# Ledger of designs, part 31: miniprotein binders against Pyridoxal reductase, chloroplastic (PLR1)

Target 1, 350 residues: Pyridoxal reductase, chloroplastic (PLR1), of Arabidopsis thaliana (Mouse-ear cress) (q56y42)
Amino acid sequence: CSNNTSNITTFKPLKLPLFWPWQKVKMGPLSVSPMGFGTWAWGNQLLWGYQTSMDDQLQQAFELALENGINLFDTADSYGTGRLNGQSERLLGKFIKESQGLKGKQNEVVVATKFAAYPWRLTSGQFVNACRASLDRLQIDQLGIGQLHWSTASYAPLQELVLWDGLVQMYEKGLVRAVGVSNYGPQQLVKIHDYLKTRGVPLCSAQVQFSLLSMGKEQLEIKSICDELGIRLISYSPLGLGMLTGKYSSSKLPTGPRSLLFRQILPGLEPLLLALSEIAKKRGKTMPQVAINWCICKGTVPIPGIKSVRHVEDNLGALGWKLTNDEQLQLEYAAKESPKSMIQNIFQTR
Key: E = the ipSAE of ESMFold2; O = the ipSAE of OpenDDE; V2 = 0.75 times the mean of E and O plus 0.25 times the DockQ between their complexes.

## First folded at step 22 (miniprotein)

Design x3 (from w1 with R89V; at its last look DockQ between E and O 0.83; V2 from the best seeds 0.84)
Fold by OpenDDE base, look of step 22:
Structure x3 (fold): chain B 350 residues (1-350), chain A 93 residues (1-93)
Amino acid sequence: as target 1 above (350 residues)
Amino acid sequence: SKIRVEIVVESDDPRLLRFIAMLIKRMVEEISKKYGVKVEVEIEEKDGKLRIRVEIEGDNPEALEKALEMLLFRILYMAIELGADVEIVIERE
């Protein structure tokens, strides 16, 4: 009696993400989720109130994102305040290593870090060493995307060329799979693209502030250039530091320095917040989900901040559907009626 | 009308404090030019603390509020991007 133990290959049912269907987006040589998560809050003590007791909560939030097919995580070597400098990269590296869902699949995670253009990074070699230090904190051999965090063109134009050569060297050494930039304006974006192209280095991404609060002529021009050049636009602050969430009002301000800014801006955002609320109610969605979905509909990859399981679940609800063109136009109209306080990042170039 | 903004930044890296001081100086110059407001800046660095006092003065209240908004927004993003702890106090005269 030959016991044919039929190896029932239990097809683990492909757990479709809770918010399917969506498609991966091309970003140079990489394939990424249509939304990523930003980690700027990880190690930020004063603005976010980070404490090491939150690390387990952040790990759970990270794992939930992975289980739902999110594979793009944005960080920077500058993230983490005071003694917690580089903490965002350390935590991300720890979570990638410890994630059971990633056993044998760690390479499916696209880490996109940003290297600060500090004045003391005077040589291309020093900038390559910043990339190595990020790899060490992340405990990985290769980055998905190495990003220049900002341009120095406005105050140190000679340093900028050194940093661009540093990006070339990172790519040539295989330390990064692709290169990107952050806070580049239209003119500087074309210049770095051309510089990298002549050296056989593809510019894969441009990260700028892009949201219903930041959709001005400059952002539209950057988006147009990105589309023409095959660059993927990453939209940071898709929720405007929380202004687009509907959580805050003139009577309910955030704690810390954000309270001052929100007190100034929120009264003028009523038309936009009303339009977000109405569309959210009509769609059975949250205001954050609508605001993030708008960024996706505009052909950007938004990177909302990851803070908790609840925020991950809420942000994941921005996927698997699209705003209509009329809903997009309604939001854009309401955003234009709001005071044009499109304040650019201090590092944003022309 | 006058708006006074006090900014306190703490860091163990004096290079970072000097860089932040330079960025804030440039920021206030741009604000002054953009909104036509008078801006005065005092900077003190001591014991790993950078204290910056910005005074914004102008005859147009709307220009003053827009100048303040731009200042606050840029400081917050500077703090995020540099991983710096920044305290801000505003006084109105």
Scores: ipSAE 0.836, ipTM 0.933, lowest interface PAE 0.6, mean pLDDT 91
Fold by ESMFold2, look of step 22:
Structure x3 (fold): chain B 350 residues (1-350), chain A 93 residues (1-93)
Amino acid sequence: as target 1 above (350 residues)
Amino acid sequence: SKIRVEIVVESDDPRLLRFIAMLIKRMVEEISKKYGVKVEVEIEEKDGKLRIRVEIEGDNPEALEKALEMLLFRILYMAIELGADVEIVIERE
């Protein structure tokens, strides 16, 4: 029963790239895909449910990202819980080394890692050694971006200059191609930029929570400083830990500790979620794709997490198009009309 | 009215547990000041576990819920950034 079957000529669809090579963005001396991927879930046992049996699926997700032109992967020396401390870096290094698509080209991947500002990292030499330990776990000779994971200004202000000098030394020793920071507020961001500049070390990136749920006055001030100083903003949690996906409601919560946040926040997001849904339908996209695209339209590089092949497939659909200015304003207005938003990371300073 | 939050953090590194305890003490002081609520904290470190009981009390229900939201966000992001396993239980009144 072939109803509506006719002698219609079928054409082979043209294959188009997800984004053109010239759409990569500058991040200091680096040329980076307009979206990267974060690896915080790799080795996180309770929040994500990581088990080593998942490694093959994670590797497939990594390969899919590479095959589609993604070259930025963000990790940290703290990622991995319990006995799996450092596991995120070990997995990323393994996937880079084993990749058939990178054979002889492993240095084309931009690895961005972060060094935790632990209070027991008391000397710049200890901080440099943290970088060497990351390189060992990753099994590479040089990082793309070495990042100070957070400022110590709020709890150990005297330690901070020691860590900044450690970044200078990492750069001067050639351990990193570029340096960045994470969770720096406006005041500390200007201070570290000036400190590094006087030592001939350009600050290439600043990584903060930036999304339709995290674009308040302080985050916009950080963005403005980045734009003026030539620092690329990397947006973490672009989907608000999953709140912007449209998958969840009061009757359908995620498993684990996120459910506690979702109960508190989701009821207050209706205006934003409706605007996301409306634009997603109009564009033939998903709500995650619209939310990630918004970050790209703001000139940031979002780093959604790598959790599965399906998640990478969906997130790649955020590339190759742009929201209009009117659509961006519609989303921003809806976010401002929503009673709830994300609260900043404990580590973000003034 | 009051909200009770129990947080259990597990780590093989006792220095990390002590750092987390310091961060939580600072966090609750900030929350108390910002939302005008009374916050009491009991912290116990034993056998690779940090047990934290936070009690938030006030007469403004909206302020209590905002304080809880701030606590939950900051605990969750702290766990992500530090690579710490955390369990959280909430009890109201």
Scores: ipSAE 0.838, ipTM 0.927, lowest interface PAE 0.6, mean pLDDT 89
ESMFold2 (binder alone), look of step 22: mean pLDDT 82; pTM 0.775

Design x4 (from w1 with E6I; at its last look DockQ between E and O 0.82; V2 from the best seeds 0.84)
Fold by ESMFold2, look of step 22:
Structure x4 (fold): chain B 350 residues (1-350), chain A 93 residues (1-93)
Amino acid sequence: as target 1 above (350 residues)
Amino acid sequence: SKIRVIIVVESDDPRLLRFIAMLIKRMVEEISKKYGVKVEVEIEEKDGKLRIRVEIEGDNPEALEKALEMLLFRILYMAIELGADVEIRIERE
């Protein structure tokens, strides 16, 4: 009714959307924060250097994430090495139980766990029992998302249909609010989506390696299928196991097995790392914040790892702002010009 | 040229060690086909440890390094997904 001058002589600036934690995104029947946190480091002794003396700091990091509106936490029944098998789930459950901010609201945290497709999980009942064991370690009555950790199609194709039946039973028994998959390639993703849809079980998420280092043709095809079928892509390793942090160089490598990989890959990332650094400086952000923000801009929900309060503080800075389209294209172009990239998990199918 | 990769995995669960051995044999086959390199694997399981020696051989240095990169990525992500502690050592000839 009232007139604006924007149509001829002036233009109203577009307000860029902010990625606020309270502006939840849909994941099937669930509403989740636009970024979550992964807990695979919780109990990983060699790759991440986990020690039980770190638990207080992990708990503080968990509380910081909650206080800032994060409600998605991803774990797995396999997380924890050696004697610490299952430790990631036990810690997450403990932190949820002990949180003063969650009293009476524990079910507002969306716990996503994954059930390993071990070759000795031979019946749907065994797979359902794995879910019950996860619920027991977590000390909760229902998961947000129960995920099949990888497809067995490449080594035990008959087992896979049994595990799909197990996911259906988990949902029908009320053990999970939704079902997801991890490490499914384009063909298997379509197949399980059709299978679950026929049985009235919504596939809410597909979790794959997706980042500025992992956005090749196959990963983009998975993203396109997710968009078409209404599946939310969860991006794991959004920082390329630490290669996108700016913390390391050819003269400053991480300790442990990652050093071998970083020596091979990091020198070939110069165009991308320079573009990340340039944008980070321009925006007053860190390189991890830019890399994570990019994943969010692509419509995925990234789950960077959580190891310390400092890491969570930094990663939360990926929220509250948005890369422009030009900045996104600059990063994508620099990634394509980089001679190296991440290679896919052995478990990712076709 | 030859690259030797020595991998040591520990687990209290012998089934997990056998599954890891199967996965590494599959990794080797895929790498050999993809990069056109000769890959040989020797595996020994003893007292809760799996010791694996992978030898990658080829005349194309670029193919050899790409094969090594794929092996390293596959081992590290396998370790993450299975919750396994791995030690890796590389020897170049």
Scores: ipSAE 0.852, ipTM 0.934, lowest interface PAE 0.6, mean pLDDT 90
Fold by OpenDDE base, look of step 22:
Formats: sequence, structure tokens, C-alpha cells
Structure x4 (fold): chain B 350 residues (1-350), chain A 93 residues (1-93)
Amino acid sequence: as target 1 above (350 residues)
Amino acid sequence: SKIRVIIVVESDDPRLLRFIAMLIKRMVEEISKKYGVKVEVEIEEKDGKLRIRVEIEGDNPEALEKALEMLLFRILYMAIELGADVEIRIERE
């Protein structure tokens, strides 16, 4: 009697993400999670106190995000301070490579990096070489999205055309699956879209500051243009550098240069912070979760910063539900009553 | 009333320091025009350090505070986007 021990391959049930249900979002040819994670804190010494001893914690945070179906990670070639220049891309590349959850599926991660418009990047070839250098640091053959980090139109308009041709060349060479921009205003966004369209290059994303602190006329116009042109708006700083978290007050400021800014802005944010707190309490959610969920409800893809497992868990809690229209209007009203709107990025064009 | 903002940037790339200096000059010009404040800027580059002194003067306290807020915000995002370590100090007179 040969005991055929049938190896019952126990199909581990597909563990649904803890914060299901949510739907993937189109971003040009790509399908991404409705939220991504930003990695600008990786290698940032002064603003975030980055130390290499944090790398294991950052890896755990990355893996948790991935296990919960997050597949969009935003970085830049400029991220990492001083001797740690490019550290964000190096860490992301390391984590993608070492992630046990990605065994044979590393290509499911959409890396969205941004190439700095440095004054010394004078030729399209030099800008393509910046893309190659990012690929080398990331240890991948192709980027998900290659982004122009900012427009030079306001100070070096001749350089901008060279950088746009650099984006075209990156796409044509297959170095990137799609192209995007960051810090483009409404007028400049239309110009680059038209330029890329005439060359058969789809502009898939526009990354701007978009949050309850940054929802002015210009942000709404950018969103409208993005919707019309089939561009996905990526919202950076959805938490306003931490102002919308409720963790800080006039008596409890962050450390470093942010303390000075927060002293100025926080007193004028009381109506908005109150509305966030009330809705958060009513929903059994955190203030960050509400603020991120608002960005999603507005049809953007928010990219909150990833720093720890706890921050990933907190941010993942923004998924699987939606604010009502009335709750959105309440937050938007409170944001308008707050006299101190966040200022636009220095690189934001018209 | 006068607000002095001292900005210190450290970098091993002198090209980056020169670019930051240019950005801050432009930023200050925009702030001056937007809020109707007088702004003076002193810039020193030495030994991989850029030291910038910005002095904001005006008769309207609200305009001064808005000018300061805009300056601080733009410097912070500049530092983030460029991967630069930036120290900021504020003195009020």
C-alpha cells in the first residue's frame, strides 16, 4: 500500500491588503496604486536626521507598503544631502532587489524618479545620462516614469527645450516607460504636453503640491488641465510637511528649519485642523488618513513620505474608504477660512 | 521693523552653491515686489559654505510676516528639491 502523500499545495489565500477595497489608477500606460510613497527623506540629513542605521527600518516600511499593494514609489536623483547625494535612489534600488515579496516580480514596482534641471545639464545627451545614472543607482533597466523635476522657463528658457528633448530621447531609447513633469504651472504644462504629443511621447503625470493647504485656483486649474489631457496629477506634500498631521502645535514644533515655518503657519490653520480632527474622529480615522483620502477623492495620486512601518500603516489607512462630498466640502471650507495657504514651490511655474 | 534671515548652505559642489545663490536672489526679488517690502541680500561663498543674509524691512507688520513666511517656505522646498542641507536663523529688530 504506497501511501501517496498528496502534497496538498495549500493555496495560501491571497491575503487581501489590510485596507481593501481600493482600485488601481491609470497613469498613462501604467496602472498604479491610488496612493504612492515619496522617498525624499531618504538620505536627507538636516531636515529628517537621516542616518544609515535607519536603512533596515526604511526597508521594512517599503516591504510593508509593497505587501499592501502599493506599487508607486517616487524618488529623485537630487535626493540625499551632501555625500549622500543619490541615496534615495540607491536605497530604493536595494530594497526592490532584496524584497522577498517581489521574487521574480520586481517589474511590478513603478519607480517614478525626477531628474533635476541643474544649470550644468546643458545638452539633451547630458539629461539622458542623468537618466542612466538613476537606472544605475536603482539597479534596474527601465524606469516606470522619468520626470523633469522642474521647469527652467522662468530663468533659462533655452535650457528647458533641451531638457524636453532629453525626455523624448529617454522614452525613444526605452529607458523610461512613461514621462512626467513636476512643478509645472497650467500654461507650461500645456506647452510641454503639446511638445511631447507632436513627438509621439505621452505625458503621463504632473506632480504638484496639492493638499488641503494647497488647493488654490492654480492647483484647481492644473487639475482641470490634467483631467482634460488625460494626465494623472500626483500630489506631493499631501500632509503639508506634517502640518496636517495634528502632531504639531505652537507649543510642540518640529525640530530644525521646519520649526520656523510652522511657527508662522500653524496659528492660521486652526479651522482646518479642527475640521480634520472632527471628521477623523467621526470616521474612526487619523487626521493624516483624512488629509490623504481627500487628495484621492479629488482624483490625485498622493505620495506621502515613507519613513517607518508606523507611518506606512497610518497612511495605508487612508485607503478602502472615501470621504463624502459633504465632508470634502467641509474640509475645503475650513481650508479657505484658514488665512495661511501654503506657498507654492520656488520651482512652480505659471 | 526689520527681519533678518541668515541662511547657511553647505555643499561640496560649488555649482550647486552658485545655483542656490541665484535662486535666493530671484526669490527675494519676487517677495519684495509681491509684498512691497524692502529687501537687502548679502551673499558670501567660502570653503564649501554659502552664507546668505536677507534683511526685510517695511512699515506694514502683516506684509513683513507674509514676506518671511514666503521666504521660509521657498527655502525649505528648495532645500528638499535640491537635496541641500540648509540652516536658517531669524533675528527680529
Scores: ipSAE 0.844, ipTM 0.936, lowest interface PAE 0.6, mean pLDDT 91
ESMFold2 (binder alone), look of step 22: mean pLDDT 83; pTM 0.798

Design x5 (from w1 with V86I; at its last look DockQ between E and O 0.78; V2 from the best seeds 0.82)
Fold by OpenDDE base, look of step 22:
Parts: structure tokens; C-alpha cells; sequence
Structure x5 (fold): chain B 350 residues (1-350), chain A 93 residues (1-93)
């Protein structure tokens, strides 16, 4: 009597994310979490105080994000200061490779990097080489999304066409699954969309500053164009560099250069911060969770900065629920009453 | 009333320093035109350091504060997007 011990492969029940339910969002050919994480702080010494001793903490934060179903990570080839240039991509590549949660599933991570429009990137070939250098730092064969980091239209319009051809070549060579842009205004967004469309390259994403601090006419126009053209809007700085967190005040400023800016802006944000606090209290949520949830309710994919396990946990709490229309209107009213709105990025075009 | 802003940028790439200098020049021209403030800019590049002094002058205090806010915001995002270490100091006269 041969005892066939049937190895009952105990299907470990798929641990639902802590903040379920949410739905994946379509971004061109990709399916991404309704929130991603930005990695601009990784390797940023002066503004964030990055040290290599933080890498283990960043890895834990990354793994926690993955365990909770976050699959979109935004980076750039320019992230990392001084000798740490490209450190964000190096760290992200290391963490993807070492993550036990991704064993045999590394391709489920959507890496969205941005290629700087540096003045010395004069040829499409040089821009394609920037993509290859990012792939090398990330230790992956293909990017999820290759992004042009900004338009050169305002100061070097001839270079912009070369960079657009570089995006086409990246896509045609299979170096990227999709292409995107960052810091494009309404007019330039239409131009690049049309340019890429004529070449059979779908523009999948537009990354702009979009938050309760940055919801002006231009942002609404960009959002409308994105909706019409089937482009997914990625909202960077959903927390306004931390201004919308409630952590800072005129008496409690951040360290470094941000302290100067926050001294100027925070006194004019009282109505918005009050509305965020009231809604947060009513919902049993944090102010960051409310501010991020608003970006999601507006149909954008926010990419808050990932810095620690605690920040990941807090940001994940923005998922699995929605602000009501009335709560959204209350926040938008309070944002309009705030005399100081966030200014556009220097690279933002018309 | 006068606001003086000193910006120090460090980089091992002199091309990046020159690019930042160009961006700041354009930025201050836009600010001057937008807010009707007088802006003077001094730029020094030495030993991998770019020192920029911006002087903002105007008769309307609100215009000066808005000009300063725009300058600070744009510099910070420029630093983030370019991966540059930037120090900023402000003096008011």
C-alpha cells in the first residue's frame, strides 16, 4: 500500500493589501496601482539629507509598498546629488533584484524613469544612450515607461525634436514598454502627442505638478487634454513638498532650503490646512491621506515620495476609500481661498 | 525695499553649473517682467561652485514677496529635477 502523500500545496491565500479594495489603473499598455511612489529623495543630500546608511530603511519601505500591491515607481537619471548622480536608479534596481516578494515576478514592477533634457544631449542617439545607461543602473532589460523629463521648447526648440525622436527610437528598439513626458504644458503636450502618434508611438503618461496647491486653470486644462487623448496624468508633489502634511507650521519649519519657501507660503495656506484637518478627522484619516486621495479622485496617479516605512504606511492609507464630491468641493474651495498657490515648475511649458 | 538672495550650487560637472546659471537668468527675467520688480543678477563660477546673487527691488511689498516666492519655488524644483545641491540665503533691506 504505497501511501501517496498528496502534497496539498496550501495556496497561501493572497494577502489582500491592508487598504483594499482598490482597482488598478490603465496607463497605456500598462496596469499600475492607483498610486505610485517617487524616489527623488534617494541620493539627495542637501534637500533630504540622504546617507547610504538609510539604504536598508529605503529597501524596507520599497518592500512594504510591493507587499501592498504598489507596482509603479518613478525615478530619474538625474536623481542623486554630486557623486551620487544616478543613485535613485541604482537603489531601485538593487531593491527590485533583492526583493523576495518579487522572486520570479520582477516584471510586475513598472519602473517609470525620466531622462533629463541636458543641453549636451544633442542627438537622438545620445538620448537613447541615456536610456541604456538607466537600464544598466536599474539592472533591467526594459523600462516600463521612458519619460522625457522636461521640454526644451522655451530655450532650445531644435533640441526638443531630437529628444522626441529619441523617445521614438527607445520604443522601437523595445528599451521601453511605453513613453511619457513630464513638465509639459497644454500646447506642448498636444504637439508631442501628435508627433508620437504619426510614428505609431502611444504617449501613455503626462507627469505634472498636481495637488490641492497646484490645481489652477493650466492643471485643469492639462487634465482635460489627457482625458481626451487617453493619456494618464501622473501627479508629482501631491503633498506640496510636505506643506499639505500638517507637520510644518510657521513655528515648526523643515530644515534646509525648504524652510525659506515654507515661511513664505504656509501663512497663506491656513484655510486649506484647516479643511484638510477637518476632513481627515471626520474620516479617521491623516491629512496626507486626504490630500493623496483627492489626487486619485481627480483621476490622476499621485507619486508621493517614499522615504520610510512609516511614510509608506501613511500613504497607503489614502487607498481603499474615496472622498465624496462635497468633500472634494470643500477642499477645492479652501484651496482657492488660500492666497498662495504653488508656482509652476521652472521646466513647465505652456 | 530690497531683497537679496544668494544661491550656492556645487557640482563636479561644469556643464551642469552653466546650465543652472542659464536657467536662473531666465527665471529672474520672467519674475522681473511678471511682477514689475527690478532684478539684478551676479554670477560667479569657481572651483566647482556656482555663486549667484539676485537682488530684487520694488516699491510694492506684495510684488516683492510674490517675486521672492516664485524665485525660491523655482530654484527648489530646479535643484530636485537636476539633482543639484543648492544652498540659499536671504537678506532683507
Amino acid sequence: as target 1 above (350 residues)
Amino acid sequence: SKIRVEIVVESDDPRLLRFIAMLIKRMVEEISKKYGVKVEVEIEEKDGKLRIRVEIEGDNPEALEKALEMLLFRILYMAIELGADIEIRIERE
Scores: ipSAE 0.842, ipTM 0.936, lowest interface PAE 0.6, mean pLDDT 91
Fold by ESMFold2, look of step 23:
Structure x5 (fold): chain B 350 residues (1-350), chain A 93 residues (1-93)
Amino acid sequence: as target 1 above (350 residues)
Amino acid sequence: SKIRVEIVVESDDPRLLRFIAMLIKRMVEEISKKYGVKVEVEIEEKDGKLRIRVEIEGDNPEALEKALEMLLFRILYMAIELGADIEIRIERE
């Protein structure tokens, strides 16, 4: 007999860097990269400067994200302004279909879209039809996540149950693999969770504004409820509409309507921006990379926007490493010291 | 003290314009209550265009600026979520 088992080799687990894009995280029945990308810019003419001549670069940016392990892409049926209504979904569907790297693997991409809670969507059948229209624009047979874009509780409370039933029907008909919500506050989040659970429908995600500029008491309460109920929080605006990039100052504002807001808020962010800059230099990272990494450290899945290949290259650098606990506390303290922060979306409820 | 904000939104769908008008009426009432300022709103819909004129008035300049901040955040996120092109102009007195 021997001291060890002959001919048996121990196969040690692969050691991966922290927040490695190919090591997916759970979102209900889905496995997603620890960061996704949002597609707001795709068809937004005035706020984001979209022109159709940009489509080739957007496709290159999409392909770069895929090649680097990203599989979560968030869109909405309302994305695209004026004559470009629905353009975000159309572009995403086109890029998925045309991707050479996805041939035979299109189901590995998790498409999350959102259905606007317009006051004229009055039946669950109309809401299901909105989902079918999104699938048609995307040219896919099934969504990863179908999301109710906001609650109607604040302006049409009788409508809301109809929309919740629409989510149930989308799931039962196999149109979505899971459902989610966006802009739900703590009380409405618990209510829809209980409603869906009774009906056997997985509520996999809650999407809210969450960042170093948007981590107040209510947002932390939403995060706590998500953790307790097994719901993944998706962070939108992780860079505060660009305020956390370090590109702007009181003398260097963005063009368009954002400049009005930046003039009010950006001067009051100096402690946070200095802390971001200091940590970025120390770690050999950019300020956006630090801000996005912080969101991931909190257990959320951030979805920064895509506009260019360089934008995606920079944001991918938020992965593969982790802020220390002390660095996270330093950023949070600097955010509290800053006299200004973001205000919540009009659609976020109680 | 007085701040005037003009907002212009275009859409081919008059239902979207009416929904936006309702949301703006609700947000100005909330802002008035929260900051103790007087807020008046005039809304005109014509030829696929919604023109909103908001007037914020009060004696406390800090309250006026916070009311403006809330209005700007709410309008910009509404435009993002609804996929709407907006123009905003501010005039202080």
Scores: ipSAE 0.837, ipTM 0.929, lowest interface PAE 0.7, mean pLDDT 90
ESMFold2, look of step 22: ipSAE 0.831; ipTM 0.925
ESMFold2 (binder alone), look of step 22: mean pLDDT 83; pTM 0.796
ESMFold2 (binder alone), look of step 23: mean pLDDT 84; pTM 0.799
OpenDDE base, look of step 23: ipSAE 0.835; ipTM 0.933

Design x6 (from w1 with L76F; at its last read DockQ between E and O 0.90; V2 from the best seeds 0.86)
Fold by ESMFold2, fold request of step 24:
Structure x6 (fold): chain B 350 residues (1-350), chain A 93 residues (1-93)
Amino acid sequence: as target 1 above (350 residues)
Amino acid sequence: SKIRVEIVVESDDPRLLRFIAMLIKRMVEEISKKYGVKVEVEIEEKDGKLRIRVEIEGDNPEALEKALEMLLFRIFYMAIELGADVEIRIERE
């Protein structure tokens, strides 16, 4: 299309296999942007360096994401350390409420939150109350997705059925539009799918660590199950906690506790980092944009973090284009050639 | 050959500290079995602070480093998921 009026709002663009924000993807009964954003850093003082002086920039970053068609934001009731427990949800709720572009349309944002499977959440009623507390912190009447943050199968298997019933009750009471799970391995994912299906509750999503650094046999099995059962895989840590940005080296480590992780694995990532750099240069993109685009190419919805306007600007550049099949294979081969990869989350089950 | 790891977690919720202690004990057992290393854990909770001292010992230096790697990543993801501030100090022999 060479018409200078071809982008007016009354014309539908040709359907292409690109990842434009308006090319929403199905997540159960929901339609979400092909990339979302995670709010893990919001309120995390030691691991991520959160300070309240950052709130204005976080708000601007949130607005930038909205303006560019992002409608999926992921948080959790556990996010925020120390006295800031719950701060991530409070900030997201504040930003939604204060958004001028969303005034009267707050329901167009898909809020996904997670409820910690603490061992003291012993009844389905307590789990439903955790959802109500999240709605209160967010200042909204309904979640897009209510997620069980992890399975209790490894330490309290009898509790898990109680928490699953809690998800059913959240849906039946209209507190959530759909339910999801986080850190569920292949075996537990099939089990909760079957449980919810017989109760008419939409299991719309499963979120796990999935990236060029976390795509081993088990993660690929989870992806395959999601594809077969119509569950959308949400990729967390798509940049490997910053390992895939190209910003760091053995002589330039991140500040804070992440330096310990980087010392352990960054030297073993050279083949992958070189392949990322090569493709990024060829495409006129950044290494984060390539890594995130790869996740989208695999049919997942990645949720990189929001820490600054510049980070959101860069991450938005992962949209609107697609790695070729050869480029995807090059990255996957380089990842396999790399001696190191990410270690799986303690909470992921079998 | 020994690696010593000290982990300090602060919280005003003693239930969270006890849950974290349980998770670290399980993590250590998994690591010991997976890498064939001896792992000992000492845990002290006092004044809203949990101190965990992990000692990893074995004859194979590569197994010790793999065990440390797994411990560090498990602790970091645990801290992220639980919203916990965690300090870590490592000493190698």
Scores: ipSAE 0.868, ipTM 0.939, lowest interface PAE 0.5, mean pLDDT 91
Fold by OpenDDE base, look of step 23:
Structure x6 (fold): chain B 350 residues (1-350), chain A 93 residues (1-93)
Amino acid sequence: as target 1 above (350 residues)
Amino acid sequence: SKIRVEIVVESDDPRLLRFIAMLIKRMVEEISKKYGVKVEVEIEEKDGKLRIRVEIEGDNPEALEKALEMLLFRIFYMAIELGADVEIRIERE
């Protein structure tokens, strides 16, 4: 009796891609996923309770994102607290290098880092050296997007020109594939765009706080300028540091320093949180998925933070569908009824 | 009504502490102007520790709460963007 062990080829069900290749977003010379991931929590001890024992979970979260076609990862040279300065870039570089099981997808990873406009970066050469130090921590030869982390126009306008020359030199030396900015207001965004254009350097991205908590006149003006100039808007804090997740309320505050902030802001967000909850329930989605999907519907690339496989899975559920115009308007109305503390980032310029 | 906010930042880089002190001073001036609240600031730097005390005073409770909200939110983003460990305490009188 020949035991024909039928090789049950376990057809791994072809997980349909969460988005199609034609849904990739052009960002200068780059093609990125409709959503990226932010890594600001990596190495942040006080606000997030980062510990090195979490690195394996962060690696699994990164790999799951990459497996699902996410190829945009945002970081900064300033991320990581105290002795862990630059830890976010170190971890991202490690995870890209060790993701050998994903060999074909490693080459598609777009690293977008941000170089801090520290007062002691006084020369364009020092700013280019900051880019080299990021490349060393990331263990890569070329960045996807080199970003100026904020404008110094409001307090050190002479330094800002030096930093802009630093961006030009990074691009000309091939250290970055594209150039971007963060925390630029509408007037300063036009100025840097024109400055870079005259030097043959395309400005590919502008990263601003854009969410249902941050959708004011200024954010709409920045978006309009980006659309006109062919700049891609990247939306940071699409979940408002976790306020839009529905996990917290006035009766259920987060632990640690965030409790003070959330205790102050959450009572005024009830109309917005209710609208998010109603739409989420109607769509069979989570509140984070609705809030992220709104940012995508507005023509931005959101970069929610990742800390675990569960956060990646939840955020990935924001893809493959769209809010209707009526659902978007309902959310925007509820956001306008909420106290308009459009608290801009301290670094946001005019 | 008064709100006292104590901010403590620790860093081995005194340049970063001086930069944070400058940013907080500017932030408080903007808050005072925006909400019409009186703001006093004391700054002490010693041994890699920056201690900042902010006192917000005003007759309109809603303006005080909005001023506090703006202050806290901006400090949180500053701490994220600079990779700084920031402790915050709030007292109300």
Scores: ipSAE 0.834, ipTM 0.932, lowest interface PAE 0.6, mean pLDDT 92
ESMFold2, look of step 22: ipSAE 0.861; ipTM 0.937
ESMFold2 (binder alone), look of step 22: mean pLDDT 83; pTM 0.790
OpenDDE base, look of step 22: ipSAE 0.832; ipTM 0.932
ESMFold2, look of step 23: ipSAE 0.853; ipTM 0.935
ESMFold2 (binder alone), look of step 23: mean pLDDT 83; pTM 0.787
ESMFold2, fold request of step 24: ipSAE 0.866, 0.854; ipTM 0.940, 0.934
ESMFold2 (binder alone), fold request of step 24: mean pLDDT 84, 84, 84; pTM 0.802, 0.801, 0.803
OpenDDE base, fold request of step 24: ipSAE 0.808, 0.813, 0.823; ipTM 0.924, 0.926, 0.929
ESMFold2, last read: ipSAE 0.867, 0.856, 0.860; ipTM 0.939, 0.935, 0.935
ESMFold2 (binder alone), last read: mean pLDDT 83, 83, 83; pTM 0.797, 0.798, 0.795
OpenDDE base, last read: ipSAE 0.823, 0.818, 0.817; ipTM 0.929, 0.927, 0.927

